# Designs tried in a protein design chat: VH-VL binders against Putative transcriptional regulatory protein rrnAC0199. Part 1

No score or structure here was measured in a lab: all are predicted.

Target 1, 159 residues: Putative transcriptional regulatory protein rrnAC0199, of Haloarcula marismortui (q5v5e2)
Amino acid sequence: MDERIDPDELLAAVGFDADESVLTRRQAEVLALREHDIRQSDIGELLGTSRANISSIERNARENVEKARQTVAFANTLTAPVCVDIEAGTDIYDIPPTVYAACDEAGVEVNYGSSNLLQLIDDAVDGAIQQDTVQVPLRIDVTNDGVVHVRGQSAERTE
Structure headers, positions and changes below count from the first letter of each chain, unless a header shows other numbers; antibody chains aren't numbered by Kabat.
ipSAE, averaged over its two directions, is called F for ESMFold2-Fast, E for ESMFold2 and O for OpenDDE. V2 adds 0.75 times the mean of E and O to 0.25 times the DockQ between the complexes of E and O.
[cut] marks letters that were taken out.
The coordinates of atoms that the task and the answers printed are left out; those that the model quotes come from them. Centres of patches stay.

## First folded at step 7 (VH-VL; framework fv_lutikizumab)

Design s01 (from j4 with heavy chain Y102S Y105W)
Fold by ESMFold2-Fast, scan of step 7:
Structure s01 (fold): chain C 159 residues (1-159), chain A 121 residues (1-121), chain B 107 residues (1-107)
Amino acid sequence: as target 1 above (159 residues)
Amino acid sequence: EVQLVESGGGVVQPGRSLRLSCSASGFTFSRYAMSWVRQAPGKGLEWVAYISGSGGYKYYPDSVKGRFTISRDNSKNTLFLQMDSLRPEDTGVYFCARYHTSGRWTYFDYWGQGTPVTVSS
Amino acid sequence: DIQMTQSPSSLSASVGDRVTITCRASQSIRSWLTWYQQTPGKAPKLLIYAASSLESGVPSRFSGSGSGTDYTFTISSLQPEDIATYYCQQYYSFPYTFGQGTKLQIT
């Protein structure tokens, strides 16, 4: 190429630190170059390797990113300081007081008022609320940052 | 005073149908989910069916799914259990139970006296 | 399904004794556990909900404790009217499941 792209400068610009990342330096280089719309064959030439090797590195890098995302999601599910289980048949107007009480005991400040919390539940699980009554079991997690996550639970769930 | 009174039990042959009723009084029936729980002679308790206060949601264990149907008529304060394709193992006393919510917690707080169902040849 | 196992299946005790019954869930039920008393020929009666909360009107000699998978029910000073079968039940997930029951007899 007539114009040279320096992978070290690209990684520095985006703040990459291999000591704190699940990605290897080479995986990070390939991802950064791809975000600049550079073709795999051109990256191969730039880094002194084959297009096939670059393709493999990119695939492994994206798999590592996806696994990291799933790991964080799993850890957040287990370590949420507040986890409230809502059974089918619960009056929806009992839900916000229950969540707030649990948050108070855990020392967590929730970011939602009662109406917003009920709307979040309705938005997260289709058909969860009918005639002011919860229709399916729900699990409500509140993170240390006060972010609320709601998910439905099936009749025949397994653990 | 909360009262739940079951009726409709009896002796029936395998493969036949039976419909149980539970008459509720002393509370606003439509605000409470309800369940049926059975107990075989000399055995423990087994949950059979759940229905939400509105009737919009129903749950069953695999043992009765497809054979039993829970329903309610909130205008008459009555709960029903339609039992089809009855088997000898369905024999037992059938209780209706009120599903109570207290804060985050739910549980059965009131039970009827039960109505006996015997499925035999 | 969550399996609820009670121990013992039966026990005999004298008036005034402290009686303890245990209930173990096959997975964590996070205190979504209720204890019932049933005398022969009658409906179950709620004693304790949320693992440790005493139902209104129930004598204070009855108590519950535990968390996760292991729960206990205690009668601090057994009375003659306590002769019954006791059941635990989980409300954590459908299908709702009961323990097999503990038959309490007075010697």
Scores: ipSAE 0.000, ipTM 0.469, lowest interface PAE 15.1, mean pLDDT 84

Design s02 (from j4 with heavy chain Y105W)
Fold by ESMFold2-Fast, scan of step 7:
Structure s02 (fold): chain C 159 residues (1-159), chain A 121 residues (1-121), chain B 107 residues (1-107)
Amino acid sequence: as target 1 above (159 residues)
Amino acid sequence: EVQLVESGGGVVQPGRSLRLSCSASGFTFSRYAMSWVRQAPGKGLEWVAYISGSGGYKYYPDSVKGRFTISRDNSKNTLFLQMDSLRPEDTGVYFCARYHTYGRWTYFDYWGQGTPVTVSS
Amino acid sequence: DIQMTQSPSSLSASVGDRVTITCRASQSIRSWLTWYQQTPGKAPKLLIYAASSLESGVPSRFSGSGSGTDYTFTISSLQPEDIATYYCQQYYSFPYTFGQGTKLQIT
């Protein structure tokens, strides 16, 4: 009848709790209203601020969501079911078979072919590969979803 | 507009050397792995060499390993193939190709028009 | 090395026909397969990647399917401009290998 979209009602419906979220309450309000196709200018009027301020809040909110996704991906890498350490001096052609064997043992399907895996290593750690040989110790983690993460390790830390 | 232009092909005698170049434009060259692919007259495609974006990793099939060297100069947006100890079976059109990475997938998305190499007496 | 075998090596068909080409890998390549079209005297053109994904700008009459070791490329309604040689290629493992090619002629 005399219905107006209420941000408190929208947030309550999805169980939003600012104390547990990377988003502020205001950022969550803006995202929820935008998801319901409310224009930024109308959100500004509803929340008592300018369209430009709403635009800024939405941008910051979306950045925080992307940072949260990256953080979760990183945390999942730390608890990866497959973790392979590659010593300096390893022939690069031995790496994909080693990773595949570890994944098969753990029951994990890796989402990369050999060329992708080698390229990922080259891209992730600058100077890691010279003349088909690994120059610095590497750690390769594979998530339950088959996503591969590579990081370099100092010789001092590979105890 | 992505463009790859090969040059350096020609007619050479067996045992000689030849250096091919591929000039790249329209993209950030240093962020893409590159390959050379050849095709003998009337035959199919054969992959010849791979180089990573940084130049840190290179790979060759056994047919050219030890005779061919792939390299790149990212400051000049240029890819090279140094071919030593050439044999008649190395005759063909040599294509420069760019790797595209989309999620977990890689494939050649752009190719040059090729430069012909003939190894004969 | 992974061997890629195409069937048939050559094919003749009429405009409007449905054309199928198969590509078999000597071991599983987990959908790391591309299909290219090559017109005589020109560079190959990417049509399909990841076994079934259509490259942007490629007509919808082209499609790919398959998994493991067996893959199929289809042209649903052959057009005159489709006269070319078609190649499959695996990207799963070094060295990268191509099928021998399928030469398509229109009668």
Scores: ipSAE 0.006, ipTM 0.533, lowest interface PAE 10.7, mean pLDDT 85

Design s05 (from j4 with heavy chain T101I Y102S)
Fold by ESMFold2-Fast, scan of step 7:
Structure s05 (fold): chain C 159 residues (1-159), chain A 121 residues (1-121), chain B 107 residues (1-107)
Amino acid sequence: as target 1 above (159 residues)
Amino acid sequence: EVQLVESGGGVVQPGRSLRLSCSASGFTFSRYAMSWVRQAPGKGLEWVAYISGSGGYKYYPDSVKGRFTISRDNSKNTLFLQMDSLRPEDTGVYFCARYHISGRYTYFDYWGQGTPVTVSS
Amino acid sequence: DIQMTQSPSSLSASVGDRVTITCRASQSIRSWLTWYQQTPGKAPKLLIYAASSLESGVPSRFSGSGSGTDYTFTISSLQPEDIATYYCQQYYSFPYTFGQGTKLQIT
């Protein structure tokens, strides 16, 4: 059964509020319609604009979402109950046990297995791991919810 | 369509070397971590090597560490397993497998058909 | 290393039967568990990931459940094409480890 998709109804269903979001209403409309597998050209017809304009809006919307994720990750890092500093030269096989030990001591359940934690480090800090060895100092923070955040350190640890 | 095709298996004497290859198609190879998993005749599955999408980190179980080396060439969509100092207990079918990350969880979602390796005198 | 133990090692059942296989980890793996099906002469096929999530294209008669150290795999109504060996695997920590396998035969 065919049924028209109304962007206003989609946004209302998920509780979208432009005043609380980094997304404009138009960006949210485009993302919601794309999530329902509507083609960019069809969205253009629905919203009264070109496919090229819809493509640009989607690109900008996704960029804004990524910036928001980075901002939240930084804020969470400041209040993380678990903070682990990894020195350059550390064998990568020592990293998961160190993180898990710190989490256990703090009463935090980490949401990442060993392989996922190492993948997250590799993805978060370009060139951080080479020949099974950490190339730059890292800081690993774990939130109360077990979410892991990794960042490179520009300065050597003081103690 | 995701495809993984292994090659390079064969019959070799103990102490010799073999290099296995896995040719990948149908997906962006560099975005996926890869593994090698083996199966001895009539036995279960055993994971033998892991490599990240960038190639930045690798992991091996103690049974093969120091003898096997996993590598990849992302420009050619090819995964490799260099097997040195082969032993009879290394005999088995070797599968390459794609490692998928879904939120906090991971699993092997696609496997090649395997390439047989026999180490005997 | 995390040891994965499956029970039973083999079983025989009739078409239409409910089949249950269990997998026990030597420590908590927090639902980082996958079930695979392997037909003789073929590569393993993903059936269930994250202990209970059904892979796309896999028949609904297959299901998984469990948490912590104890996990269960169920086939609600056995079909002839289900004759295979089934493996559980943990992804919680290196080295990745598989159960020894459960060989399912149909009478």
Scores: ipSAE 0.007, ipTM 0.534, lowest interface PAE 9.3, mean pLDDT 85

Design s07 (from j4 with heavy chain G103Y Y105W)
Fold by ESMFold2-Fast, scan of step 7:
Structure s07 (fold): chain C 159 residues (1-159), chain A 121 residues (1-121), chain B 107 residues (1-107)
Amino acid sequence: as target 1 above (159 residues)
Amino acid sequence: EVQLVESGGGVVQPGRSLRLSCSASGFTFSRYAMSWVRQAPGKGLEWVAYISGSGGYKYYPDSVKGRFTISRDNSKNTLFLQMDSLRPEDTGVYFCARYHTYYRWTYFDYWGQGTPVTVSS
Amino acid sequence: DIQMTQSPSSLSASVGDRVTITCRASQSIRSWLTWYQQTPGKAPKLLIYAASSLESGVPSRFSGSGSGTDYTFTISSLQPEDIATYYCQQYYSFPYTFGQGTKLQIT
């Protein structure tokens, strides 16, 4: 039996809920299909619309995702009691003590050991750690409930 | 001089609770992270709890997580270990240890003399 | 968890001898290793941190070396007061883990 990519199944698998998302259902469908490397023209055929309309929907969807990401980053900045800037060239073994000291001063509990924190940085920013050295400037925010967020500074995200 | 003095050890039945204390002197207690390390009779050292200087950061190994709670009272220069649901395997001498950071390196630089805990019927 | 294995578990040596103890980690701990001395009935005492750095006040006959997974602790000229059990410990990753200890006896 034949298996085809079903947008409804893709959205269900990732738990998409239009009532709680900044994306419309159609925008979510287009993004999900694009993440599976389906061309815009093929998506148009699958969804019964033009390639040009799919291109427009994808552009608007990605703009909405970027605005949402900026909103979350802003909210985290306002509520995060700990914010640590790590410069390029920093030895990775200096990072956990710096984060722990800042969290301790702010009264924040973090349940990450040194290797767990370094792995989180490596996972969050591709190529951030090479030869035990930080390659790009980083910002580490720790929320009041101990959640760690890492982002590269002066770096553009590639999709 | 730096001194760490443990107390609160004793003999206790399985399933009971015990609270250990460590009295610190000779340094600014609130600026140092602290740990508890235990040693079973005739065996090696086992780390059991970590707490940051402010008390905001705590960590436990799986063997005691959910049963032991580390805490501190910086106004009294005292570290605590609340041990619940004690098991025979928890028997040992419990040491209070000071966590030191020097440059990039961290290590335990001072230890108390230990307080014995025996969990038996 | 990172497993720390010491070798030997026990040894006997004469005063003035060079004593070597090894510690092997199950994965790289990148020199985040300490050595402690424990005499019977007493608390452990820090001797070496960062694999090779001598703690202040510790006699120069004690030394450490190694990197990655393999580390060595040496007493260049054994003294009677060095009778003790010696432990290595990694502090690279939680949970912190210790070697099983090496009991040193003097003959």
Scores: ipSAE 0.005, ipTM 0.480, lowest interface PAE 12.2, mean pLDDT 84

Design s08 (from j4 with heavy chain T101Y Y102S)
Fold by ESMFold2-Fast, scan of step 7:
Structure s08 (fold): chain C 159 residues (1-159), chain A 121 residues (1-121), chain B 107 residues (1-107)
Amino acid sequence: as target 1 above (159 residues)
Amino acid sequence: EVQLVESGGGVVQPGRSLRLSCSASGFTFSRYAMSWVRQAPGKGLEWVAYISGSGGYKYYPDSVKGRFTISRDNSKNTLFLQMDSLRPEDTGVYFCARYHYSGRYTYFDYWGQGTPVTVSS
Amino acid sequence: DIQMTQSPSSLSASVGDRVTITCRASQSIRSWLTWYQQTPGKAPKLLIYAASSLESGVPSRFSGSGSGTDYTFTISSLQPEDIATYYCQQYYSFPYTFGQGTKLQIT
């Protein structure tokens, strides 16, 4: 409906290539139009579908982006040069020094301060830090790029 | 209804051993950390031992470390406290308590009725 | 270890009175403090968690306040069933520690 907004030109401007993306071309079109503040109802008219369908496409597109981000994070942690296992009962104030020491030994540069590292743990694992103490076993991986990933681990030890 | 029932208390001489049990019902036992807390006659409460839901992690105060061992059998919904080298100061009522997770906060939400332990010659 | 000190150790009050008990930690515990009520011969009962949050089912006459090292527990209008010993406890760090208790008697 808006003659000034061409989906093909928007996708070209942002460098979209469907053969390289987890997004379908339609999902990319919807995300690009939304970024230009086009309402879902107008996108529906422009693309020949309902507002409800555009809403569904946008939700699925954003879910695909989140899954792609998680996949890349997982792949990066598989080759992490630094791996620190934190047991339940560890004082949180001991965690950053342990991570920094491991990174120094591995020659990895981490630009996160103590508060940022503790916030990452709190954000990554619900209930992981309580009474300034780790409540569940954690694994902290640091990639060659200095990216920190935190995940909870099973408290059970089976062999 | 969540229920915790302690047993195994009794009178024992110094230097002997005693094993306490706590039978749990009304919740998924394996998903909760548990503790033992004791209370000497006419005195206040004292935390004795912690065990994680899986049993993989255990913590003790210095007063009992090396003498007491906490354990659990999740298939039988039972918590245990093995007390070795008992001393008169170990005398008291022993409670088992469930460790509650509420986002950021933790606390004991359910307690058993307690089982009395007397260490005397 | 974090030492928890309660004041007073014992207190007598009349029905309808406002009762205040204090608890002081030897270091900041950042509001990770609970208050328990214990009737003789029974297990402790949770009243307040996170220093000021009222446990479900607990009467609104009970309240808690404070931060850092200093905490207060209040009963706004004492009732006969409130006769008990009250304990504070910190969950800030291992080992968990309790106050010595405040024994409340009703006149």
Scores: ipSAE 0.005, ipTM 0.469, lowest interface PAE 15.5, mean pLDDT 83

Design s09 (from j4 with heavy chain T101W Y102S)
Fold by ESMFold2-Fast, scan of step 7:
Structure s09 (fold): chain C 159 residues (1-159), chain A 121 residues (1-121), chain B 107 residues (1-107)
Amino acid sequence: as target 1 above (159 residues)
Amino acid sequence: EVQLVESGGGVVQPGRSLRLSCSASGFTFSRYAMSWVRQAPGKGLEWVAYISGSGGYKYYPDSVKGRFTISRDNSKNTLFLQMDSLRPEDTGVYFCARYHWSGRYTYFDYWGQGTPVTVSS
Amino acid sequence: DIQMTQSPSSLSASVGDRVTITCRASQSIRSWLTWYQQTPGKAPKLLIYAASSLESGVPSRFSGSGSGTDYTFTISSLQPEDIATYYCQQYYSFPYTFGQGTKLQIT
C-alpha cells in the first residue's frame, strides 16, 4: 500500500551532477526529499542514518548553496557591462530611470522593478537613503543576466 | 505559515485621522517590503503606499501624498498607515500586502483580509 | 503614470469554455506584470507573476503570456469556482497601477 520514493530517480529527474555541483550527492538527496515534504526522521530511515545527521546535512547543504550564490555574484560584478555612478545628493526617483537607460543602451534586461531596485540599494548600503536623497556615493553594477549589485564608494583607510 | 492581519478600521468623520495596523507573522518581517492597497465599494484596486524592508524608502501616489504616512516597527513585526485629513473618497477596504522578490521576480504574494474604513458625516 | 487597460470589463461564459482577458500598458513594462483573482468579499489572490509564471498551488488551467505593452490571461477550461474579478498590475515603476478589473460570470 505504501508508495516508496527513490532518491536516485528524484535526482535524475532534475539533472543533478555531483561533479559539477558544490553539493555532495548526499546533500542533494536530502534537499530533494525535503522539497517533497519528507520529514527529516523519515529521510534518516530511508537513507540509513539518524534524524540529527540529516538535519546537519541539510544545514550544510543550504549554507553551501548560499556560498555559491555569493561567489557567482562577486565574479559577475567584476565583468558587469553596466556600471552607473550615483552621486551623493541624487534624488532617489532619478535612480531607476538612470539605471534602466544605461541597461537599454547596453542591451541588458534588468530583473528589478523601480521599487525593488530602490529596496536593493537601501538593503545593500545601510543609511544610503534619507529623505528621498542618496547620502553617500554609490556604484551600481548590472550583469549580463540582469543581476544588480550595489556598493558605497566612500571607504575610509583602516590600519 | 505567513499571516497578515489588519486592524484599526472604522467609521470616521471627514477631516479626522485614523491609524491602521498590520500584524505580520510566519516570516522575517524586516526582509520584506510592504504595501497598503485599498478598494472602494464596487471599484477596483488602488495602491496607496510602499515601504522598504528597512523603512528607509517610502513612496505614495499623488492621491494620498501629504496626507498618508506609512511606517513599520520591525521589532514588533507591525506595519502602520497613518491617515490624516480623511475625505469621503478614502472610503474602502484597506489591505496590507507583502512584496516577494528572489532576483528575477517580484509581486504581492500574500494579502491580509482587509479592514474597512468609512469616511462619512 | 503607466495606465493599465483591461478588456473586456465584464465577461459571461459557460463551464468548460476557454476565457481570455487582455491587459494593455501605456508603455513597455518588460513583462513585470501580475494577475490576481478576487472572489467577492475576499482579498485578492496571486495567480500569475512575471507575465507568465504560475504561482505555486494555482491550477494549471490558468496561464499568462505577453511582453512589452500587450498581455493576456487565459483560463483553458472554466470551472464554477473561477467566478471572480481578475486584475492585472504592473510593478515596473511607481506608482504601481492596476487594470480596472474584469468581472467574470458563469451562465
Scores: ipSAE 0.006, ipTM 0.537, lowest interface PAE 9.7, mean pLDDT 84

Design s10 (from j4 with heavy chain Y99W Y102S)
Fold by ESMFold2-Fast, scan of step 7:
Structure s10 (fold): chain C 159 residues (1-159), chain A 121 residues (1-121), chain B 107 residues (1-107)
Amino acid sequence: as target 1 above (159 residues)
Amino acid sequence: EVQLVESGGGVVQPGRSLRLSCSASGFTFSRYAMSWVRQAPGKGLEWVAYISGSGGYKYYPDSVKGRFTISRDNSKNTLFLQMDSLRPEDTGVYFCARWHTSGRYTYFDYWGQGTPVTVSS
Amino acid sequence: DIQMTQSPSSLSASVGDRVTITCRASQSIRSWLTWYQQTPGKAPKLLIYAASSLESGVPSRFSGSGSGTDYTFTISSLQPEDIATYYCQQYYSFPYTFGQGTKLQIT
């Protein structure tokens, strides 16, 4: 009696469609099996390849998911009702009030508190904040659903 | 297992300095913002200092601004609070706390046991 | 600064009772409010974040609700280990502020 998990049944259960996804079917199989706590070496045996190859497939799959997330975020900011430009030299404590004021003017409900906004800036642009001041120009976009996106800007004009 | 352990508390005279430490383990320290929160005897909680994960920005309430300095050494998983020009009203138990941020959620999810500070002549 | 006011400052109840504590902010904090439990001699413990989200591992008898300026914390069926002081805290803006605390005692 074979009680092994079937990757085809697993992907069918979640409605995976390779034509709609940035993941290949193989990448999706590996991610799904890992979510069921199956070891990479066992996945290798199941799929007819080495553990090292499964490790590589998993890494590439997770990288593809991250790139897809970034792409969606970019697309969403193109329709953002709120766009705030922050100049280099701005006191970081002035940023949350500026964002909230812009959101209030646009009728947008922002989903981040002051500390969360500042942490998001620090995380999004490495070295953007030093000694409580903004080191490089930033653009902050807020989507219609209140999601905040932060991007660094070059000193050069974009158009 | 997340663990935060404070040390450095004690009894000091007004006008003196004291440095508190908080040793962190069980998580990637550099990815979390940290705070110090104090509690005077028989009183409630009072936030004292905030530092981002990278150390790129810090915030203090007016009651300690200019006297206290929060810092961190991410290579040693250690948080510090340098307290200068201590006053009797600074007396209390000092806790270090981890600030969790995920999307719209932000809160203190783990706290140390606290270290007592008494400022008395 | 945003002032957080809790009501009542102290409360006595019996095991099995439904206990309600309120927290009022001096201005709208949306739903950026957290509830902590502190037993005597111990560090505070997170119970609820984002006004209504229960922290993992916290018993389901604890709940929170509210938005804007008015928030409520409820224990549906009080247990002996719930004897503690409860604090609300806003994380909407610096400086972070806590309520004065509500001391819960068992009769």
Scores: ipSAE 0.006, ipTM 0.537, lowest interface PAE 10.5, mean pLDDT 85

Design s11 (from j4 with heavy chain H100N)
Fold by ESMFold2-Fast, scan of step 7:
Structure s11 (fold): chain C 159 residues (1-159), chain A 121 residues (1-121), chain B 107 residues (1-107)
Amino acid sequence: as target 1 above (159 residues)
Amino acid sequence: EVQLVESGGGVVQPGRSLRLSCSASGFTFSRYAMSWVRQAPGKGLEWVAYISGSGGYKYYPDSVKGRFTISRDNSKNTLFLQMDSLRPEDTGVYFCARYNTYGRYTYFDYWGQGTPVTVSS
Amino acid sequence: DIQMTQSPSSLSASVGDRVTITCRASQSIRSWLTWYQQTPGKAPKLLIYAASSLESGVPSRFSGSGSGTDYTFTISSLQPEDIATYYCQQYYSFPYTFGQGTKLQIT
């Protein structure tokens, strides 16, 4: 436990603004304190509530972040000039060349190098990459500004 | 405070194996990709292995591919490098390093102090 | 693999001098480049990321510039504590590659 960690200072340092976020201030505080490896029970004592309440707040916060990612992915699909479907079982080393080729054809400059694109896929879809292969079907969209968005395909779509 | 501490280095004969560890503290380990970087005596830096935060993606340069295996145990905040079929050319100080992200850019922001490995007959 | 070539391999300069080190990539890396400082016996220390962004806590006399294939690292007024070897590294593509290093000495 680090009693010197002040949630107000943590949120101020990253410029958090609840009016512009899908997260409440309390949800942001919990996520920031967890990032500093503070246990839920200790956060409860710091914020004057139960460990169970902190657990609930963290779960709701992470769910809200995930829903926000899905909303952005949907909106970007409507405007993306480049859309690439990647099948389960694809060798990950084939993905960046495929994306770059599609972007070149569309006249779009992609904002990610090969290693960062693969990391983005791993970060965006939990468990998407294992042993150098794609585990679930993916859709990769690239906006006019070269921003890459990745989403997994649902089980119903792969049947 | 972010800290990375390597251990497991030593002197070993060619063809043998050695496992390095890197203990991480001061940050949420599972949220960060990690690498191993080595440095031969009097020489420059050479990247050796990459692992994503989840452990789902791993990459190696051709010089160690098939001989070295990077892994992590996120429950113990520990990074590993399993080195098999060691060669004299693998001699050097091995550093673990943490990736950070700024917008579209990724880079190493913190490094451990290194652990020496000597492969000698 | 992307080859990173630094110039010069070594240099000597006096306190107060402007020192410039260059790094050339064998293909465009779109500013995905970092500069590190390494004092003998120590781990590398991040100085510059994204070609031109100064890491927090690093003195303002250090700067970086460049894009595409050609990059420069500058120390505007050399200080005694700057004696070290400096490395560039690209993050654009696997495998990640470093320059060979530039050893800086003070006369």
Scores: ipSAE 0.006, ipTM 0.523, lowest interface PAE 11.8, mean pLDDT 85

